# VH-VL binders against Vacuolar protein-sorting-associated protein 25 (vps25): the designs that were tried, part 18

Target 1, 194 residues: Vacuolar protein-sorting-associated protein 25 (vps25), of Dictyostelium discoideum (Social amoeba) (q55gd9)
Amino acid sequence: MSNQVFQFPPYYHKEPFFTIQPILNTRKKQFQMWQDLILQYCRYYKIYELDINESIKSNSVLFNNEKINRKLSREALKSIIDDIIENGFAEWVDKEKEKEKEKDKDNNNNNRVLIMWRKPDEWASLIYKWVADCGLLNTVLTVWEIQNGDDSKKQEFHQLNTTILMKSLKVLEKQSKCQTFSQDENVGVKFFSI
Below, E stands for the ipSAE of ESMFold2; O stands for the ipSAE of OpenDDE; V2 stands for 0.75 times the mean of E and O plus 0.25 times the DockQ between their complexes.

## First folded at step 11 (VH-VL; framework fv_pozelimab)

Design n5 (from k6 with heavy chain E102K; at its last look DockQ between E and O 0.87; V2 from the best seeds 0.82)
Fold by OpenDDE, look of step 11:
Structure n5 (fold): chain C 194 residues (1-194), chain A 124 residues (1-124), chain B 107 residues (1-107)
Amino acid sequence: as target 1 above (194 residues)
Amino acid sequence: QVQLQESGPGLVKPSETLSLTCTVSGGSISWYYWTWIRQPPGKGLEWIGYIYYSGETDYNPSLKSRATISVDTSKNQFSLKLSSVTAADTAVYYCARDEYYKNPHGWDDAFDIWGQGTLVTVSS
Amino acid sequence: AIQMTQSPSSLSASVGDRVTITCRASQGIRNYLGWYQQKPGKAPKLLIYAASSLQSGVPSRFAGRGSGTDFTLTISSLQPEDFATYYCLQDYNYPWTFGQGTKVEIK
């Protein structure tokens, strides 16, 4: 996490930004702006998951601007999130995975969303490039090593969300650039030189 | 103070591609929509299209098939390409910043900062 | 596309005169209208946004009114620096479209 404070864009301080615009073209821009803001904010703080209800309840600074006394409604936020999902930069968190996460007592239905400021194919490219650059092709790495290893500390994908990482690896598998397999309590990945 | 400056060739041959660049100075290109507008000599203004700094674009339907707007955030620039030009494309081309204003009915867009414009003449 | 029709195309006036320019939209655009001033050899300058909101730094002698299809720009007392061409712009729907312009000339 960056110890620095995220700098919000100028439009974050505009009241209408927090109300869904009635005009289609204006709304389109608005939603693009929200998408970008959300992605940049999440990228900045390395936030991979958002809870819509919690975000509203906690008055997240991302969706609540106290200085201008404006905030997104839950419905508005959901609508924006739906658009982000449609654009491929988010997806709803699988309910099965939610059961494994003891942390969210209030996890009801379509409330948690995975945020991807980079798409899986982009992450895949970055990871593969790194593996190649490190001379680790045709070797086996663990998902943990990719996420938490010393060698990846300088990489953007360091501490990448496991779900996103696995999606990215699947992309590489489809490209015949890697193969994943179960290895003890972790997942092993063999990267191929092609 | 944010300033815009258009640059590119002032003369283009028919059927060729017009290429212009707008350089933003005094501020970041980030978080704004940027627009190209043109004005034929002695005539009115025509909106060409816009680009959000992240890359999202839209165009005037009249020019959509020929116009391409791109952005380079690393250079703090955005560009216009207009293919298959004819004499009708002779105009002063302006780049402008699209600013967001509050409106009782929502929000309003307006071009608050303009480049000085650059004349592009299409001639053989 | 929404058509914007300005009237008159040109007018002559003297310093101190009240000048009124009208803009009519081919369909309702609510208050999504801007007014711009352009001097020869210069880029347009934003005067009014949202039909009636004065841009920062613009003199109070400029006023915009209207909603729906009919809009007006009024200069209460014309100053020497106000001789220019004025354009209305609708930003209600894409493509954004300008009026044909009104040239304000010195009498």
Scores: ipSAE 0.867, ipTM 0.942, lowest interface PAE 0.5, mean pLDDT 94
Fold by ESMFold2, look of step 11:
Structure n5 (fold): chain C 194 residues (1-194), chain A 124 residues (1-124), chain B 107 residues (1-107)
Amino acid sequence: as target 1 above (194 residues)
Amino acid sequence: QVQLQESGPGLVKPSETLSLTCTVSGGSISWYYWTWIRQPPGKGLEWIGYIYYSGETDYNPSLKSRATISVDTSKNQFSLKLSSVTAADTAVYYCARDEYYKNPHGWDDAFDIWGQGTLVTVSS
Amino acid sequence: AIQMTQSPSSLSASVGDRVTITCRASQGIRNYLGWYQQKPGKAPKLLIYAASSLQSGVPSRFAGRGSGTDFTLTISSLQPEDFATYYCLQDYNYPWTFGQGTKVEIK
């Protein structure tokens, strides 16, 4: 084993990277660079959710470079996350409960973001290929077996966030490549040949 | 240090596609923007477009309809294709790395590393 | 697109001379301007970024000045290796555009 740490890109050490750039062409490049950094950092540590306020409050190393004394403002981070959401690599958590959260002014759970360094349709393709390669078509698996089972240990979707996994299975259902069903708080899935 | 090297056919027939590859050595293409620039013989420099190593591109409007820049990170390379070429596309083609510098107004972009250039002649 | 106009198109000078090259932008570009040197058969080399900042490894005889629309590159004491063509480049807005070049020749 090694004591591996995420290796930050050269631009993480450039002071202006941490301030929203005033020139639009530079800002477009900056936002692409932040998206790439955030997605790769989260992929490296298998982080599927970020809390914007907590990340800033805790001086998360992703957004706070102590060596050059620079960090993103909360407003800058929110702008960057909004762009990532527009590009389909992130989304706000618990959208169906947003009305309840708008009423709850005491709850500080706002700004939680699901990070999808691989989109659900790409996860779907990886999962379906694995099922086919393992000879598991036309059999029933549990969501737990896909996510945590011994047979998936070498797959990138091993330990995948449950919300993202379910979104990925819904993609396959729409393609008629699987069917999910609930059983005693468990979810089973049957994958079909096409 | 990082070095860039253009490669590809030096002669292309009119109406065909010019195809060039830039190989990055001594470093990784990751985390950088990469650019193609050309220079017709005896004339000045023209910016063609850029690619971020993950695939995002933008192009000079004068060439956007015909130019495609792509990247192959597994080979540490990025490429230019220019379709429907004419004699006006005869030029030395350079690849370059975009680097970022502190500027009082934000940051400034400059091309800190260039390939040697390769002449592409468009003729019958 | 922002047009960059260099002047003169060429000049003749001797070793030791002070030379000045100008570059004018068709609209304000603040200080988003670079200067590049190109020798025959070679790729351009970055000299100056942000209008006035010297790239590492570039001799201090090179100096950039200006902001807005009017910029200059000055070589305070011309050396044999400085005979080349010089280009300005604006990186304020896409498409990035170069000046037409200034050729610095011996005598």
Scores: ipSAE 0.730, ipTM 0.883, lowest interface PAE 1.0, mean pLDDT 90
ESMFold2 (binder alone), look of step 11: mean pLDDT 92; pTM 0.942

Design n6 (from k6 with heavy chain H105Y; at its last look DockQ between E and O 0.85; V2 from the best seeds 0.80)
Fold by ESMFold2, look of step 11:
Structure n6 (fold): chain C 194 residues (1-194), chain A 124 residues (1-124), chain B 107 residues (1-107)
Amino acid sequence: as target 1 above (194 residues)
Amino acid sequence: QVQLQESGPGLVKPSETLSLTCTVSGGSISWYYWTWIRQPPGKGLEWIGYIYYSGETDYNPSLKSRATISVDTSKNQFSLKLSSVTAADTAVYYCARDEYYENPYGWDDAFDIWGQGTLVTVSS
Amino acid sequence: AIQMTQSPSSLSASVGDRVTITCRASQGIRNYLGWYQQKPGKAPKLLIYAASSLQSGVPSRFAGRGSGTDFTLTISSLQPEDFATYYCLQDYNYPWTFGQGTKVEIK
């Protein structure tokens, strides 16, 4: 596994993929392809957040194909990310921080994006199944134990981003399958039968 | 070499649902757009619609109320269902891979690989 | 939808003839135009993409020209294997639409 690399799709090697298409119908296809590529890449490397500025500055291989000398502009990447957010697969990390700094937005703007290559509903189902299978219903777990504990080491949600994990627990809470509570800067969770 | 093969019943009764499957072999269905096209006997070609392997679809407005394209990536297949068929739906049905090419304005879509086609007759 | 009109609907020609087929779009489609060849009982085959670019493996006797609304496919010296029906296809806007076809027959 230590020498595994993400295998890029055929369309990553074609120059027009890196320029926002002028024709609406082809741009719709292009944006779907970029969404799919970004989500698959992030899933492969377990990336839950992207920093737009750093991705462009570092010439990230996701957005810069050196072999054909093509890369996304910052504006193009922003447009693609906005579309992914609109489709519910991404979210700005610090919406409140951006609001508070609206006047100085360009000078110290945070361009971090939460990438949800698996949605909270699906994570919720995986977590609840694991809790039930391990006989942990009606006991209290911490959020840390779910994402980092020894008992979850083989689960897909091991080391899951905390924001996504909390969203997933909210889904279960709405279904009356768990209840969260705070204790000493920690978050505890009790999972219920049926 | 990537090959496409249509399969399904060759005869369908009026008012019933036509159901076809396209099997992709020699390559993966992933990362591509896939299209259904039909040709009534002795007539021209009509684009039905496409699916991206992850599920996004679009349809010819003339057929959108009756047509459904779906994909099963685990079987390397995509399919067409056309409901409430009439004799007008008698045609050779082709599946095709949508590939794109460079042009001065951006990219140009073309169908680089086609199945051999299957005749579906709608008759009582 | 964008209507594609081919002319002629059919033609008869001899081996060695220069053959020209036209395709006219009901609105501007820039160069978003492909040409396909179909022999009886066979699937169509891509010849030309982007109005004028030859698909790999297609003989150089095929040439596509045009932009906007008016397009041509020319076969500079007709060969026996070129007797077929030819279709243009616009990929500028959905729905994708084909011309009605031009049948090239042996005289």
Scores: ipSAE 0.700, ipTM 0.865, lowest interface PAE 1.2, mean pLDDT 89
Fold by OpenDDE, look of step 11:
Formats: sequence, C-alpha cells, structure tokens
Structure n6 (fold): chain C 194 residues (1-194), chain A 124 residues (1-124), chain B 107 residues (1-107)
Amino acid sequence: as target 1 above (194 residues)
Amino acid sequence: QVQLQESGPGLVKPSETLSLTCTVSGGSISWYYWTWIRQPPGKGLEWIGYIYYSGETDYNPSLKSRATISVDTSKNQFSLKLSSVTAADTAVYYCARDEYYENPYGWDDAFDIWGQGTLVTVSS
Amino acid sequence: AIQMTQSPSSLSASVGDRVTITCRASQGIRNYLGWYQQKPGKAPKLLIYAASSLQSGVPSRFAGRGSGTDFTLTISSLQPEDFATYYCLQDYNYPWTFGQGTKVEIK
C-alpha cells in the first residue's frame, strides 16, 4: 500500500465529468476516462473489490469530489461499472463467494464488483514469467506462496486477490503451463516448462 | 508548459507508409486524449483520429482503414501511421491535445495545445 | 459526417472594423462548437469553445454565439494581429469536422 496520495487527473475537477453525458460519443469518452480513473485508483491502492452502495454511502473520494460539490449517482456509477465489466476489467462478485466473506454486511449480490486493472491473462503472464525467472518451473508452489511469499514481494501480483489469481492460473492451465490441485486447505500449482 | 512537437520524414513515396511521432514535453501524456489533424496545402483542416493515453483510439472513417495511432507512455509520445499514401495525403500534419472543458449542457472538447506541424509530401 | 459551412470564405477589413464570421452545421450540434485562429505557417489556436466560451488569454474583442446549427464569431474591433484564417470545429459527433475557413485580410 502506497503511503502516497493518489493524484487525480485534471478532468476529475470538472463538474460535467460527474454527470452522464447525453451525447453518445462524449459518453463513450467519459466512460473510458472513468474506467481508466477507477482502474488506476484501484491499482494504486491495491483495491480489488468495490461495493457500489458503500462507495456512494461513504462518499468515496473516487466518486465524490467535495471541492466542486459533485458526485456520481448510484445509477451513474452502476452504468460505468457495467461498461467496465463489458470491457473485461471487472466482474460482479458471485453470491457464493460473498457468503464466504465475513465482511459483507449487505447481502446485495449485485453491488460488489471485482476490479481487475490487469486482465487474468496479463496476470498469468506476469506470474509465469516470475516463476520462470526464479527457476521454479517444474516445481510446486502454493497459491499462498505466490500471494504472500517472500520471493514475490517485489512483484505486482503480490497479495493479488485470490479470485483473480485463480482466474489467472486457469488461463495458464489452458495454455498447459500449469496445473492446479488441492493441497490441504490450500491450492497447489505446478508450473511446467514449455 | 506543455509543448508538442511532430517529427518524421518530410517525404514519402506513394504506396508507402507515412510515420510521424508527436513528442510531449513539459508535462505528462497521461490523462489526456491526443489527436492528429492534417491540412493539405492551401486547404482546410481534417481530423484524423485520437488516442487516449491508455490506448483507446478512434479514427475518421475516411482514414480508418489506413490510419493507426499508437502511444508510448514511457517516451511520452504518440504516433501516427498512414498506409498506402497518395498525393492526396500531402499535408501539414499536426498533433494536438484534446482538453476537457466545462459546458452547461455537458462537457466540451477542444484542442488547446498544438504542435507546430510538419509537412509531409507524398511524391515519387 | 456533419458538414460545417463557413461564410464568407474571405473578407477584407480595416483595423477597427467589426468582423462577423458565420458557421452552419448540417445538423444540430447544440453548443459543441469551437473557433480557431490560424496564421500563415502556424498551427491553429483555440479562441472559443462551447460556442461562446472564451479561451484563456484570448482578447475580449472575440465573441462566439449560437446554438443548434447557426454560429457566429465576432471580432468587435479588428486589430492588426487578427488578420488570419478562422475555422469553426464541431465536436458534437465523430468524426469531428472543420469549416472551410474564413480568411480575414487587410483592406
């Protein structure tokens, strides 16, 4: 987690940015800008999940600019999130997964979204490269070791969200670059040399 | 102060690919849309296309099949490639920054910063 | 594509004159119109955005008006440095399109 403060883009200080533009092409740009802002913000603070309702209720600085007295409506935010999902940089959190999260006080399954500033295939590439660089091919690692191991501390995927990590590993499996298996209370991964 | 500078060959042969680069100085390429515009000698201006610093692009339909705009954030540059050029592609090419302005009816876009332009002549 | 028609194509005027340039869009573009000034051998310079908003640093003698399809740029008192070609630009819909330009020449 960076102790530094995220620097918002110039357009974040423009009032119309917080109102869905009525013109299609302008809206397209607006949504691209919001997507980028959200992804960059989440990347900066290592935020992997957003709760739409909570974000609005808490007046998240990402969606509420107090200096210009503008904020996104819930509906607007949802629309933007839907676009981000369509572009493959987010997905709704599954109900089953929410049940496992003690932190979810609100059972609104359509309110939590997984944010991926990198797509699973990109994460997969980074992870595989790291494994290769470390000479760990044809060895077995645990998902925990990938997320929390000392060797991965300098990697961008360090402490990567488990859901995203698993998705990334599935990509590698499809490429025959790894195989996942259950190992006690954890998941083991064997990476293969190609 | 943000400045833009176009660079590339001033002469291109017909059927070849025109390649230009716009270098942004005095500020970051991040968070902005960047645009290419051209002007044939003695004629008006034509919008070619834009790129957002993250890579999203759009083009003038008249040039879409031939134009490619790319960005290199590490170099603080964005580029234009125009394939299969003809004499009709002879023009001064400008790069510009697309700035976001407040509008009571929404927002407005305008090109607030321009490069000085570079003449590209298509000739055998 | 939206067509922008400027008039006149050229005009001659003297220092101190009031100059008016018009731009007509082939369809409604609300106020998504900009005005640019271009001097010979130079890049265009933004004067007006959103049909009537003056760009920072632009003299107050420049004024933009209009909405929908008809727009005007007015120079209340022409100065020596104002002799140039002026272009309107619609940013309502892609592709963005310019007017043909209006050359303001010295009489």
Scores: ipSAE 0.868, ipTM 0.942, lowest interface PAE 0.5, mean pLDDT 94
ESMFold2 (binder alone), look of step 11: mean pLDDT 93; pTM 0.949

## First folded at step 12 (VH-VL; framework fv_pozelimab)

Design q1 (from n5 with heavy chain E56D D108Y; at its last look DockQ between E and O 0.81; V2 from the best seeds 0.00; counts 0 for: pae E 2.01 > 2)
Fold by OpenDDE, look of step 12:
Structure q1 (fold): chain C 194 residues (1-194), chain A 124 residues (1-124), chain B 107 residues (1-107)
Amino acid sequence: as target 1 above (194 residues)
Amino acid sequence: QVQLQESGPGLVKPSETLSLTCTVSGGSISWYYWTWIRQPPGKGLEWIGYIYYSGDTDYNPSLKSRATISVDTSKNQFSLKLSSVTAADTAVYYCARDEYYKNPHGWYDAFDIWGQGTLVTVSS
Amino acid sequence: AIQMTQSPSSLSASVGDRVTITCRASQGIRNYLGWYQQKPGKAPKLLIYAASSLQSGVPSRFAGRGSGTDFTLTISSLQPEDFATYYCLQDYNYPWTFGQGTKVEIK
């Protein structure tokens, strides 16, 4: 998809979509639409983390439509993100992890959010299926191999965010389908045949 | 242009489940809300419920316990199931597209595209 | 649920007449009201949204007015093709609810 551009939905081109609707039921639908748009956009470009401040500052096309001269305010975006989190498709990134990146201007509020267009259990299923299909059951793989290995290049979970991947592996552990362990500076995973 | 067509049995026995499908042609069901509406013979219109293409649904409280709306994006279809039907469920059933319209005062919903409707009669 | 009451239930008119249909909501719905036209054996057709915005392709003889609880649909000069049943719909709150309809018949 390297040469393709994400196709925005029709409502992306409507000005009121960028203003939080005052009517509760309309707002509910609006937020659902934003959720879907954000998840689809992130899926398309394999974006696993959003910085709210940076998104606003950089005039991200996801939240700023220049053609109609409309953009989400930070507050509006935050409200939408909160809703997405409530629905289980996102999580705030811990502030301690943010210290390694650019300092947020607003140190008092969460600014970075992990986006999950697939739930950890869905990722878990995809990963396990891949391992099985490759005949790698009862072998040990590293998290790095799953994320960056040549064998996973054609898989949707290729270059999957580490946090999401670890969450997914935990799901498999609970199902007795794998076991994780520390291996040098990496994490090893042994997948089991059911 | 986008067109909608209802399909399903025209006759259903009491206590059985009414099943209808709306097929969207001339465009994708993606990025839209879709609705079911019914009209008993010689009577007014009743909103049944809606579904977003991604699966978000809601129903008229009067029918919530019996109604199920689903979507199949691969077939460009969405469906209605109404369980435990009675004679009161005899009606013309319409599927429609719920479109957002804008004006200087805000964002509004409207049903801009309708199917032709299909009569479902509940009878022994 | 919000109740929508139309008046009258039916009326008889002649071609060229001015026709006015009213719709009253049981509570304030701001301008979240639509008007639909239905001919026998056909699906409803959207005429007006947001109380007063004319749908594309709808003749200018149709006009919607009102806000809050009281709304009107006016046909300035009734045409032969306008004999039909008209419904108001509130989209302010779920469940969406229709008026009972107004049948416009030929005198």
Scores: ipSAE 0.809, ipTM 0.912, lowest interface PAE 0.7, mean pLDDT 93
Fold by ESMFold2, look of step 12:
Structure q1 (fold): chain C 194 residues (1-194), chain A 124 residues (1-124), chain B 107 residues (1-107)
Amino acid sequence: as target 1 above (194 residues)
Amino acid sequence: QVQLQESGPGLVKPSETLSLTCTVSGGSISWYYWTWIRQPPGKGLEWIGYIYYSGDTDYNPSLKSRATISVDTSKNQFSLKLSSVTAADTAVYYCARDEYYKNPHGWYDAFDIWGQGTLVTVSS
Amino acid sequence: AIQMTQSPSSLSASVGDRVTITCRASQGIRNYLGWYQQKPGKAPKLLIYAASSLQSGVPSRFAGRGSGTDFTLTISSLQPEDFATYYCLQDYNYPWTFGQGTKVEIK
């Protein structure tokens, strides 16, 4: 919401929430709560990527509750993110830092995370429905028109992260519902009837 | 002041499915774990399982093959279905809110709010 | 599953008595134990969490002790409203399990 702030859940104000729990079954609940909080926060503000180091450095309110003087450690946040990735709601992003460390093959230092608070197949369904509802099947659209065009301005996928958008189109392409093609630096897509 | 109320048929035939709904009022179902617990007449309590409001579940292994807990956030409700019931499933069924409690280093789960309970008899 | 064994199964006491209820876990559960009170015809009520922490609104005559496998609930001066059945619950590992209960009857 443009003039509202995210309403944090009651457990965000409970001090143990910020300490990785030692008992596995309790930690499973804790991590589910963190996953839900992170996904809902990112959905609210339309955040598609998180930088772990920057989140800690900037004292992001998502991971730092100043009122109770509690914050996640970097190690705790990474553990929670790893769990979200295992559950299929996030993935590591290749970044220049990892490319710069090409020679250190044992140094798998991941830092940026793609947050999929709506999965590519769900985005794919929304995009395909919109194309069908607007009578655009069997015509060519650019990826830019889907993402930024005036006709998509009221759609949830307007200004969707490009990586997620391309993943979503790949889902449709595998279902034979579209075909993408490259022209210079532009990407076009044609959607088909099924 | 959150309140929980169980509802559903008080009598279920053997081999059929027991179906109960817990309605949450005076508060939101969001952000909490919700639990079903039962108590056979004159006997002790048995934890059935939980659901997080977003859908994550876990069950007592003794009931896992027959129990399904679901949530409907738009109605502020969660539900229990227990299939293939027998007389051994006759009990008062409670819904409860699972809330975590703190000390400096730990989380301790507890059921802070309970429904009044509903007796389900498996007979006929 | 972790088995929780309570003793005694029932006891009789007079108003003002000190009563002690024991709960034993089949394996170590650290301090992941709660105590619940249930009066006839009513839902259980939380008394104690984390083995010894008193829930808000619960009278101070209730006290929990123990860690590991052996736990106690003590009522220092029994009141008429304490006639009830008491259950321990471990929240250490799934499935979460209750003790079989201890019925406290007025003499």
Scores: ipSAE 0.567, ipTM 0.816, lowest interface PAE 2.0, mean pLDDT 89
ESMFold2 (binder alone), look of step 12: mean pLDDT 93; pTM 0.946

Design q2 (from n5 with heavy chain D108S, light chain N31S; at its last look DockQ between E and O 0.84; V2 from the best seeds 0.82)
Fold by ESMFold2, look of step 12:
Structure q2 (fold): chain C 194 residues (1-194), chain A 124 residues (1-124), chain B 107 residues (1-107)
Amino acid sequence: as target 1 above (194 residues)
Amino acid sequence: QVQLQESGPGLVKPSETLSLTCTVSGGSISWYYWTWIRQPPGKGLEWIGYIYYSGETDYNPSLKSRATISVDTSKNQFSLKLSSVTAADTAVYYCARDEYYKNPHGWSDAFDIWGQGTLVTVSS
Amino acid sequence: AIQMTQSPSSLSASVGDRVTITCRASQGIRSYLGWYQQKPGKAPKLLIYAASSLQSGVPSRFAGRGSGTDFTLTISSLQPEDFATYYCLQDYNYPWTFGQGTKVEIK
């Protein structure tokens, strides 16, 4: 068996890529390139969450190129992540806790980020299509069956992060394409024909 | 061995849309920014705009209302549409690859690979 | 937009001459400047990037210098194949802008 690894783009080997560029025009391109790289790397390895502090401390190969001795600083990575969040491809895991500033001002929870290389509305479309194609409309599924069941093993959403899955089901619920409910100690979902 | 080749009609009528395609061969369009540049006969060069292979664009403000750059990664191509053309749009149109180089302050942009250019004449 | 002004607009020189072309920016652009050569009937070719760095495959007789607002391209010993128009390009701010060009003719 081979050692299959993510193939990095040419610009990952350019030393200045790892330092926030001083010129706005270049920085805009740099941040787009970092967004593209981060999203594709995370998609390749099915990484739905990043821990900024741990990524930097562990010298993650995504942010540390040993061959050219260059590494993103924590501040640079946070700036890049903030931009990805602004573009709708990521969000802080503890976003709601930041609104509760009184309790969490010194809390390190603001370092975990959810990575959404495919947005919830796109995941929603894939899940609904699968349900329809498999003849599962108007039946009850559990969230676990969608995420981890044998029937979804070939689907891109197999083992999808639970937070992203729930966001995706909410998109469908808003479209009247499903309804979620508690079933025992689990979440059930029924998908409807439109 | 990466090569760029412009293609499209050489003659476009006034008020119509010129449409050009740049085909990338000997390499992939992925991971790069790609640029259109034009040169009226006997005159200098004008930067039109760029596209990242994933679709993000920016344009010269002088052309932004009329120019659209797009990409088709499955065909390894990117294109330019320029609407409402006049005689002032007669030019040789070049496509180019953006490349990045270290400078004392960070990153410089330069165009390391160019197509051969295609003349588009705007005339009735 | 940043204006790039080249001088002279044209010049004639003999083979072996030292030729200097200047490029002035309307504001400081640090080292964000490239030089391009365009031979008749052909696409431009990158000579110099980052104001002073020589592109691979370009003869060593070409040299770039300057920072801020004032830049030069020097050809230390002009050759017949150097008959061309030379353009500077700033990559400091959008829109990226070229100088108007300097035509070099061999006497």
Scores: ipSAE 0.769, ipTM 0.900, lowest interface PAE 0.9, mean pLDDT 90
Fold by OpenDDE, look of step 12:
Structure q2 (fold): chain C 194 residues (1-194), chain A 124 residues (1-124), chain B 107 residues (1-107)
Amino acid sequence: as target 1 above (194 residues)
Amino acid sequence: QVQLQESGPGLVKPSETLSLTCTVSGGSISWYYWTWIRQPPGKGLEWIGYIYYSGETDYNPSLKSRATISVDTSKNQFSLKLSSVTAADTAVYYCARDEYYKNPHGWSDAFDIWGQGTLVTVSS
Amino acid sequence: AIQMTQSPSSLSASVGDRVTITCRASQGIRSYLGWYQQKPGKAPKLLIYAASSLQSGVPSRFAGRGSGTDFTLTISSLQPEDFATYYCLQDYNYPWTFGQGTKVEIK
């Protein structure tokens, strides 16, 4: 994974892809394509958060194709992100959380977005299956162990964003498949057998 | 070279469901939109609908209530189901790839790769 | 749905002739028009996209013109392999719609 480079789709190399299409139906397809590209790219590199301003400023390869000299504007990217959010694959990062990270100069607009190429219920299913497969049902795990443990190293949810993980665990709680509790500076999770 | 091939029953009874599959060879279905088009004998062409490889679909309003397009990326296939068929659904059915091209006003679509088509006859 | 009207429905021509086919849209579609060629028993083949752009591998004797509502496909010098049915397609708005077709026959 570390030695491979993400292969961009053919339409990434087409100039109009980087300009918001004026026709509604064409724009719909375009936005679907961007959504898919962004999600696949983030999945490939395990990127869970995007900073819109930083992405534009740093000329991210995801939004800037130097070969064809095309890039998304900030406004265009924001519109695409809004669509992704509406489709349930992203959400804005809370302002309080933003304060803990690098202070963006433009505090007036949402700038950081959480990317979810899998929805919390999908992650929940993967995590629960893993716990079951490992024979860890009716035991207590920490969120840290799920994210960073050696046993989860081969799992897709290894190093999963904490916010997404917590959302996923909440799904399992609603299903009576686990219970979360505070444990020192960490969160404990007890998984239950169905 | 990417090739498309339609497959399915050539005869369907009235009120039954027409089922066709398009197999893509020589390339992946990933990152493309795929379409179904039909042509009644001796008549013109009608767009049925499309599917993006990730599963997003849209249909001709005239067929939306009866048409279902699906994709199987593992098999490199996409399919068409048309329910409650009548004699009016007798046609050659084509699958095609929808490719994007530069247009002076933005992006233009075109069907650049077609299957050979398969005749489906609705008869008792 | 946008209606596409082709004219004529059929025409007879000889090898070497200049042939012109017209397609009219019921509303403005800018340059979102394609032209397809279909031979008997075969699938349609893309000739022109975006009203005037020639598809790769298509002979230069084919030319597309027009914008808005009126479009034209011209074959400057008809060749034996050009006898076929031609269709215009608008991709401006869904549902995509084809013209009725123009059959080019041997005179």
Scores: ipSAE 0.853, ipTM 0.936, lowest interface PAE 0.6, mean pLDDT 94
ESMFold2 (binder alone), look of step 12: mean pLDDT 91; pTM 0.930

